# Miniprotein binders against Probable L-asparaginase (ansA): the designs that were tried, part 24

Target 1, 322 residues: Probable L-asparaginase (ansA), of Deinococcus radiodurans (q9rrx9)
Amino acid sequence: MPASLPRLALIHTGGTIASRPSPDGRGLTPQTPPALPGLEGVQVSEHQPFNLPSPHVTPAHMQQLAHLIEQLAGGHDAVVVTHGTDTLEETAFFLHLCLPAGLPVVLTGSMRHAEEVSWDGPGNLLDAAQVALCPQTAGRGPLVVFGGDIFDARTVTKVHTSAVDAFGGYPGPIGRIDRTAAGPQVHYFARPEPRPTFRPVTLERRVEILYAYAGWQGEGYAGALERADGLVIAALGTGNLPPELLPLIAATDKPVVLATRTHAGPILPVYGYAGGGATLVEAGAIPASFLNAHKARLLLLVLLNLGASREDIRRVFTQGVF
Short names: E, the ipSAE of ESMFold2; O, the ipSAE of OpenDDE; V2, 0.75 times the mean of E and O plus 0.25 times the DockQ between their complexes.

## First folded at step 11 (miniprotein)

Design B8c (from B8 with L19F F35I; at its last look DockQ between E and O 0.86; V2 from the best seeds 0.00; counts 0 for: pae E 5.5 > 1.5)
Fold by ESMFold2, look of step 11:
Structure B8c (fold): chain B 322 residues (1-322), chain A 80 residues (1-80)
Amino acid sequence: as target 1 above (322 residues)
Amino acid sequence: SKVTIELRVDSPEEARKIFWEIIFLAYKYGAEVEIYIRNGKVTFTIEVNDPEEAERIAEEIKKLAEELGLKVEVEVREKE
């Protein structure tokens, strides 16, 4: 039977990929969304729910984006989102948590703007569209495509402030797109993984992040705990803190999640000195598994807004149910 | 082909009592879970590829509901 053309929704949110030098001479600002370079045989719809530099994007914007994607699902085969690179990984992870895996969603951006020599916008956008429409992409949940690499939303992170190949993370890309004479070739080295979809009604709960450092005595902890419904601490190494934090963590009924300030690697609660990770977990702290602090914050935020108990939150993080 | 287990619960309050156990059960089987509200009732949808797994999941859900004192409807449907 004859089939209609593939239907792709292109959602623009801003960032360097949409930016030009401002008319007032003060620097780059988001202005006009990028044009999708030649993509034959595809019906494209375009949407712009907001036009922001990524430092202005909030979880509320991420939820609005998730709602728009769900509205578009019945009429489209795939979605591409253009997004600024500073918080792209957070939006990708939020969408991973809150959208079902069936509809392909690919996020991308650029490190250079349209007036720069060799700007990376058109290539990233075309790659994202072709990955999103690739049959093997179905069931993988939201992905990040950047510089030809395909990244899992749980692990992708921006690892360089200015390099064109700014995205990485541990363990690294899960696939690649390359151009050949036969057209684009998409190759995955991991299989799709099932995972739950979380659907918070609101995002009114509050989660703050604290950053550990040598000599930290808990400055800011009490105030953050009072304001927040849960905390994430970017802890030292495998999840260790100065000894002053141990009684503070033991004294609260609110969830306190331990991530690491280290670039990569899991929380391993093996140290038994005061403030060592084993003592913190015994006192009730929740290891963040492999999530960095800002992704752990998003997961905690979602779980709190679903009314999860402290024990439910612990089970999600420690069993990797995300 | 995919097999769907639907669990229907009479109210959001009762659904909250079983919510996390359904999430963990589906994860144990590597299954995707979706949750919807229809006319004040809450539906959990779990998808698997194996009819025998679907029947085991449905039985475990019924046992969980009994342990929690919940009245639920559980249906297994083949898709495709």
Scores: ipSAE 0.162, ipTM 0.676, lowest interface PAE 5.5, mean pLDDT 89
Fold by OpenDDE base, look of step 11:
Structure B8c (fold): chain B 322 residues (1-322), chain A 80 residues (1-80)
Amino acid sequence: as target 1 above (322 residues)
Amino acid sequence: SKVTIELRVDSPEEARKIFWEIIFLAYKYGAEVEIYIRNGKVTFTIEVNDPEEAERIAEEIKKLAEELGLKVEVEVREKE
């Protein structure tokens, strides 16, 4: 039987990769999606569920995207998603939580727009497509490809606002794609960990993030706690807060997740002073491990919408069941 | 060869009682779990690489369901 051509679904969502100067002169805005550079022997279908700057992307949009990907899965061998870079790591992580690991999904974007010198969009898009179609990519879940680096959705973060190599994180990329005269070469440095696939029906629950700073006395905490079903605090260092937060965390039955505002590293509840991580966890706070605040928020959001108890949430975060 | 364990629960309410225990059980064994809600029924699909491990997981699920007073259908399928 003639080997059927690989089938790629290309999903455009907007972002800088689709952006050009606005005709009204107000600056850059998403317009025409990028063209995929020619791949020989690949059948490509194109989709555009929305066209948004990534700051306008919500969890509802991420869920819509997840559903679209699941619909396309039966008719495609791989999926590439173009996305704005500002929230790309959040969308990637949400898809990691909500899609089965067996489906190759690669997210990419660009830091330059199509009218700039050395537009990075076509290269990233071609890399993403070739990674997605690589047999070794299967079973790794949603990945981010940028600048030839392949990132895990759990650990990837935007690390620079303007550089072409804007993505990184701890511990860094889990793979690389390079091009030779013989074709693309994909290499992986790690294997995926097992994980559940969460499928919340609704995203009605609300999770807010608070950001800790020197001299913070809990401003905004009461209002956030009133409005939200759960909280994430981007805490200091290994999960420490000013002493004023300790009684506030102790007084609530709502889940409060401790993440860190520090660029890398885990929450470690080792400090025993008032507001130290050990005292906060004793008071009922949940350590986010290595997840940054915005990813911890998405996990908490998903878990709450699945009806998870505070104890279930604690077990998920502490055991890394994601 | 992957072995798939399919757990079917007749209602979302009943499924909620076992939901997290199934997730944690699958994780304990390094298995992937997918959850589907269709027509008021919840299906957990657990993929396991070892057939003997799959049987152990299936037995643990059945025991857990019995302890919780839940009616569940558990099917183990080998995928070639």
Scores: ipSAE 0.360, ipTM 0.747, lowest interface PAE 1.5, mean pLDDT 92
ESMFold2 (binder alone), look of step 11: mean pLDDT 80; pTM 0.750

Design B8d (from B8 with K28R E32Y T45R; at its last look DockQ between E and O 0.96; V2 from the best seeds 0.00; counts 0 for: pae E 5.4 > 1.5, pTM E .799 < .8)
Fold by ESMFold2, look of step 11:
Structure B8d (fold): chain B 322 residues (1-322), chain A 80 residues (1-80)
Amino acid sequence: as target 1 above (322 residues)
Amino acid sequence: SKVTIELRVDSPEEARKILWEIIFLAYRYGAYVEFYIRNGKVTFRIEVNDPEEAERIAEEIKKLAEELGLKVEVEVREKE
């Protein structure tokens, strides 16, 4: 067959990268998708399933996006998604769970808008496209590219509200894109890892997050449990809670997943006092491994919508099958 | 070389009996796994890079299906 140009699908979803000051003076609103800076020798198709600020994005939008990406897979070599930065890491992780790893999918956004001096939109978008088309990217699943860093969807998180260099996570980037005299150079520090692809039909199940703090006695626990099919708690440190939570968790038949409110690091259930992580796990709580609370919520949501038993959920989280 | 194992199960109800064991089996071998429903049947696709591992996985799936009393079709093919 004759050689053909690489085919890139560019999917716009909104965010600061698409935003401008509104005519009514009330602030930034998503308006016009960003332009991809010139990329020679690549056929680009453009798509816009929705145009939202990222706080308006829901798991239903993430599933719509996953469906569109799968529809485009047969006709494209790579996908780039532009997305607002507040929930970008959640969309990336949802896509990681629900898309096969073969088609490169790279998400990016911007911290500045088009009317700002030194806005970061064009650089991030070009970097994302070049990473997505790099042969070494295949098999890694969805990635986040921001400020030249390449992040794994499982670990990436926004770590600063306003800095241009807003993305990080534990343990950090898995690769880098840099400009050289020979053009862009992509370097990865880790090899691709196999993982399952989950395909829930619907997302009607409910998962709520509770946040631990000094002096918390379990306020809101019973109500959250009544409303939800499963619960995530952003716990203290390595997965510890005030003592009042131990009997509540012990009496709970629904899945309760322990993540940490700490900036980084895994759940390590080693403390034996009432409410210490070891006692909570003994009582049936499920450690989230290295996932933060909102990523643990997405994984639990997907598993519940697949009809996973509490024991299956525990195995997925504790064995890292994601 | 990429090798694909396809497991076809007659109904979603039967597939649910084996779903999580297939996922955990594939993970132990470092294999990709997905499933989907078409025409009332459920298909699991497992991909590995080693033909000998693919045959071992296929045999473990057949044994698991027999233990669960499920009628399944298992096919192994090398991707060209």
Scores: ipSAE 0.209, ipTM 0.688, lowest interface PAE 5.4, mean pLDDT 89
Fold by OpenDDE base, look of step 11:
Structure B8d (fold): chain B 322 residues (1-322), chain A 80 residues (1-80)
Amino acid sequence: as target 1 above (322 residues)
Amino acid sequence: SKVTIELRVDSPEEARKILWEIIFLAYRYGAYVEFYIRNGKVTFRIEVNDPEEAERIAEEIKKLAEELGLKVEVEVREKE
């Protein structure tokens, strides 16, 4: 029997890759999704569950996307998702938490729109499709492809607001795709790690982020703690805060996760002054390891909606069970 | 050959008692774990590369379920 053609699901969600000048003159807005260029010998199905600028994407939209991908999985060999770049790393990380690792899923977007001289959308989209269909991609879970670089959903972050190479993070890409006359070449520099698949039924729990700064005395903490089921604090350096936060963290039974506002590196609870990471962890704060604040928020959100205790949450974060 | 362990729990409420212990157990063995709800029953699926490890995990799950007073069905399947 002739080998069945590979089957790719292409899911469009909006973003700059679909954006053009608005007819009303108010600026760029998502409109027509991009066409997949230059992919021969592949059966492509196209889907568009929503058409949003990525700042309008919510965890509920991410969950809708996860469910759609799971529905498509039985009839497809790989999935590509086009997405706006501003929250792409959050959507990718949510899908990393909520989808089985065996399903090839690649997220991409663009930093230029279709009417610009050097539109990066078609190249990124073709790269994403070829990565997704590459046999070595299986078992790695959701990935981000941008500028030929392949990123892990746990570590990828948007590092520039306007450059075409807008994605990075520590330690950087885990792979690369290059196109030659002989075809695409995909190389990986890392292996996938074991992880759970979390499937929260609802996302009703609330997690807020607070951002630490010099001279912060805990402004906004009380209100956030009242409204939210858990907190993430983008702390200073390795997870340090002003001394005023120590008694506030000690006084709550709600999970408070310490992330860092610093671009790279882990939370390390080593400082013993008031508000130092060691004192905060002793007071009950949970170190986020290498997760940035917005990814730590998504993990905490998922765990809370699964009914995790504060101790379970601590174990997940500290052992890296994600 | 991938071995799959399926753990079936009769209710979501009962499943919540064992959920985290299953997740951490699977993680200790470097295994993938997923769960899904169907017809009011919760199924945990653990994928392991070693059949001997799969048997050990299955025994630990049974012991854990007994300690928690839960009725569970555990099935080990080898993927050919």
Scores: ipSAE 0.453, ipTM 0.796, lowest interface PAE 1.3, mean pLDDT 92
ESMFold2 (binder alone), look of step 11: mean pLDDT 80; pTM 0.745

Design B8e (from B8 with A15M V33I I37V R38T N39D; at its last look DockQ between E and O 0.79; V2 from the best seeds 0.00; counts 0 for: pae E 3.7 > 1.5, pTM E .689 < .8)
Fold by OpenDDE base, look of step 11:
Structure B8e (fold): chain B 322 residues (1-322), chain A 80 residues (1-80)
Amino acid sequence: as target 1 above (322 residues)
Amino acid sequence: SKVTIELRVDSPEEMRKILWEIIFLAYKYGAEIEFYVTDGKVTFTIEVNDPEEAERIAEEIKKLAEELGLKVEVEVREKE
């Protein structure tokens, strides 16, 4: 029997890659999705569950996207998602938490719109499709492809607001795609680690993020703690806070996760002064390891909606069970 | 090999306790785990590299349940 053509699901969600000047003159807005350029020998189905600027994407939209991908999985060999760049790393990480690792899913977008000189959308979209269909991509879970770099959903972050190479993070890309006359070449520099797939039914639990700064005395903490089921704090350096936060963290039974506002590196509970990471962890704070605050929020949100205890949450974060 | 482990637990509270312990156990073995929660039943799909590991995992789950004082029924099925 002739080998059946590979089947790709292309899911459009909006973002700059679909954006053009608005007819009303108010600026750029998502409109027509990009066309997949020149991919021969592939059957493509196109889907558009929503058309949003990525700042309007919520965890509920991410869950809707996860469900759509699962529905498409039986009829497709790979999935590509086009997304706005501002929250792309959050959507990618949510999908990493909620989708089976065996399903090839690649997220991409663009930093230029279709009417700009050197529109990066078509190149990123072709790269994403070719990565997604690459046999070596299977089992790696959701990935981000941008500028020829392949990123892990756990570590990828947007590092520049306007540059075409807007994605990075520590340690950086785990692979790359390059195109030659002989065709696309995909190389990986890492192997996937085993992980659970979390499937929360609802996302009703609330997690808020607080941001630490010099002279912060815990403003906004009490209100956030009252409203939320858990907190993430983007702390200073390796997870240090002003001394005023120590008694506040000690006084709650709700999970408080310590992330860092620093661009890269882990939470390390080594400092023993009041508000130092060691004192905060002793008081019950949970170190987020290498997860940034917004990814730590998504993990905490998922775990809370699965009914995880504070101790279970601590084990997940500290052991890297995600 | 993919192994499906079906677990029945008498109470939702007990279910929650054993659910996370199984997740951590699977992680310890470097196994991927998916789970489905239904009324009084959790179904795990654990992917392990060695079929013998599947039996070990099942035995550890039973032992863990006993240590936790939980009444659990464990059924192991190999998926081809």
Scores: ipSAE 0.441, ipTM 0.794, lowest interface PAE 1.3, mean pLDDT 91
Fold by ESMFold2, look of step 11:
Structure B8e (fold): chain B 322 residues (1-322), chain A 80 residues (1-80)
Amino acid sequence: as target 1 above (322 residues)
Amino acid sequence: SKVTIELRVDSPEEMRKILWEIIFLAYKYGAEIEFYVTDGKVTFTIEVNDPEEAERIAEEIKKLAEELGLKVEVEVREKE
């Protein structure tokens, strides 16, 4: 390890923070990685495994990123990743599942681009670097830093399409970085509990998401189930579905995970009517705990690629082993 | 403290069976765990802050491996 200067790996992946209006007038496209402002006394190495708008990022890209971070771990004190904001929370959660907690890894992005008068890229990037290099950050797993807030990868989500402070989640951030006359100050309110690190070799299994709504009778369920190795359903409230779904869930050996379409909160399978969460779990559905549908999908994908049985998958979700 | 377990197993199914048992055991103790496979062996690394819990985890893993008829090598040492 470095004798005198900390070493920071800066990994760019694209997004609005790297974007400018396209010369052909078609809108914003990722082009040039942002410059890291004003970080004296730090050795920075820069990497760009891909340059994508975040809607183009896939779990295979997330695994590529995880492998790069593992390669860099022995020679660096911290990692910062710039990423587009639409899928940033999914990449953060994938890294949470697949990297050990010891090396600080901080993800960030921006809501505005470099040609806007008040763009948020430089502040978010500097905050991310300073959080990543803070000694108290080690052991907390991958984090998202945005607008001065520090978020846990399991709960962070984009809660607004356009606001500069677009990230939130329940219960909220686990820390904050503020700038004072004495320099940046990082304060943490919580420390994540220890968790396993999962190491799938491939990500060839398929997991699809279905979205519940009033009057849904299971349209699309059979086709999705046939294409996929497991399903996630964004269910109603605490994990309830229309009654037509109950026999469909009972009829399969494939894992069917219940997340909620509500803004926040865990699956609580307490209702006993047909399609109530208690009946769905009795029929074999797996409560997603507090994970939203797209994070539950990533966890299920990782577990399936590790050959977990349906019972092992249920234990991971139900006991919160992630 | 760091517990290192090396297991030699004959099949991918047997590897995954032991993997999940050890993952859930480590979670029961609030321990961090990772694993990797090299040349027909599975190596688990379990990290705990409490050295007494590290020794207890090591003994439970030895017992579990014996109950399953698997030979295991367990090492407990301080974090490097």
Scores: ipSAE 0.331, ipTM 0.733, lowest interface PAE 3.7, mean pLDDT 87
ESMFold2 (binder alone), look of step 11: mean pLDDT 71; pTM 0.647

Design B8f (from B8 with I23F F35V; at its last look DockQ between E and O 0.80; V2 from the best seeds 0.00; counts 0 for: pae E 8.1 > 1.5)
Fold by ESMFold2, look of step 11:
Structure B8f (fold): chain B 322 residues (1-322), chain A 80 residues (1-80)
Amino acid sequence: as target 1 above (322 residues)
Amino acid sequence: SKVTIELRVDSPEEARKILWEIFFLAYKYGAEVEVYIRNGKVTFTIEVNDPEEAERIAEEIKKLAEELGLKVEVEVREKE
């Protein structure tokens, strides 16, 4: 039987790429999904499970999206997701944790809307589609494509509020797409890595994030820990906290994960003063490795919903098995 | 060629006793692993490219399940 054209599923979720000024003058709202610029020789199906600004996206929406992608996998060669940029990196990481690596899934969005001069929506969307269909993309799991850069879902983060090239992270992109006279060229600088796929049935567990600052005495900690099944703290530097937190962390059996409020770099628990990272880990805190606080929260949420023990959670984070 | 090892466990409670050890075992061999919960039962699917490696993994899983006192089903399939 004759082979059909490549099949691409285009899933729209909202964000600036779908937005324009509202008729009531209140500012930008998601309205109409973006049109895919011409993509020769590809069959495209379009889906819109929700139409939200990204601050309204929740882990439940991310799970809904993961289920839709799995349902589409049998009939498609690749998936592109359009998404608002404020939480795009969280959705990308959730999908990384919860989808198998085989089907290419590429997320993108835009920093400008359709009524702006030189808006970036069409370029990002075309790049995302071309990356998703590139044979070398298979097996890498969900990726973020933005401004021609290809990012790993574990490390990508929005690093600027308004710049067109708003995405970065540590250590940086894992690939690039460039357009040439002979067509698009996709280059990867890293090899795919094996990883688990986690499939929680529900997301009813609670994980809260606290943010450390100079002079913090633990305000909010007791209430957050009481409400939550686990806690993430965006700590100082390599994973240090004010001394008041040390006995609080020692007093609980609930997982408390240390990420950093620092722009980049892993948790390195090497300081021995009261509240230093070494003392916190000795007291039972779990280093988040290189994950920032909101990605550490998603991993902890998924693990808790799979019934992981505190020790299992510690092993996943510290051995980097995600 | 891809070879699939399926491990089926009767309940999430029993699966939790072995869950992370299966994941770490698969990681040791560089194998892809998926975990599903379906109608109260848990299935682990592990994929490798070498049939000899698959048999070694399956045997280690059976031994681990025996050591943990778990009632499990382990199946190895060659996939086209």
Scores: ipSAE 0.012, ipTM 0.507, lowest interface PAE 8.1, mean pLDDT 88
Fold by OpenDDE base, look of step 11:
Structure B8f (fold): chain B 322 residues (1-322), chain A 80 residues (1-80)
Amino acid sequence: as target 1 above (322 residues)
Amino acid sequence: SKVTIELRVDSPEEARKILWEIFFLAYKYGAEVEVYIRNGKVTFTIEVNDPEEAERIAEEIKKLAEELGLKVEVEVREKE
């Protein structure tokens, strides 16, 4: 039987990769999706569930995207998602939480628009497609491909606002794609870890993020706690806060997750002064480990919508069950 | 050969009682878990690489369900 052509679903969501100067002169806006550079021997289907600048993407849009990907999975061998770069890491992480690991999904975008010199969109898109279709990509879950680097959805973060190599994070990429005359070369430096697939039906629960700073006395905490079902605090260093936050965290039964505003590294509850990580965890705060605040928010959001108890949430974060 | 364990629970309410324990159990064994709802029934699919581990997991699930007073159907399938 003739080997059936590989089938790729290309899903466009907007972002800089689709952006051009607006006809009204107000600046760049998502317009026409990018064309995938020609891949020989691949059947491509194209989809566009929405066309948004990534700052307009919500968890509801991420859930819609997850459902679309699941619908396409039976008829495709791999999925590529084009996305704006500002929240790409959040969408990738949400898909990591909500999609089975077996389906190859690769997210990409661009830092340049189509009318700029050396538009990075076509290269990233071709890389993403070739990574997605690579047999070694199967079982790794959603990945981000940018500048030839392949990133894990758990660890990837946007590290520069304007550079073409805008994605990074700790510990960095888990793989690389390079092109030779013989074709694409994909190499991985890590293996996937087992994880659950979370499938919240609704995303009605609310999680807010607070950002710690020198001299913060808990401003905004009471209002956030009143409105939200859970909180994430982007804390100082290894998860330390000003002393004023200790009694506030101790007084609530809502989950409060400690992340760090620091670029890299885990929450470590080792400091015993008032507001130190050890005192906060004793008061009931949940350490986010290596997850940054916005990813910790998404995990907490998913867990709350699945009806997880505070103790279940603590176990998920501390054991890395995601 | 991958072994798939299917756990079927009659309702979402009952499934919520065992959900997290299944996640933690599967994680302990390095297994992947998928949960889906069809026709009001919840199905957990646990993929395991070792058939002997699959049987152990299945027994632990049955015991856990019994302790929780849940009626569950557990099926172990070998994928060739």
Scores: ipSAE 0.336, ipTM 0.734, lowest interface PAE 1.7, mean pLDDT 92
ESMFold2 (binder alone), look of step 11: mean pLDDT 79; pTM 0.736

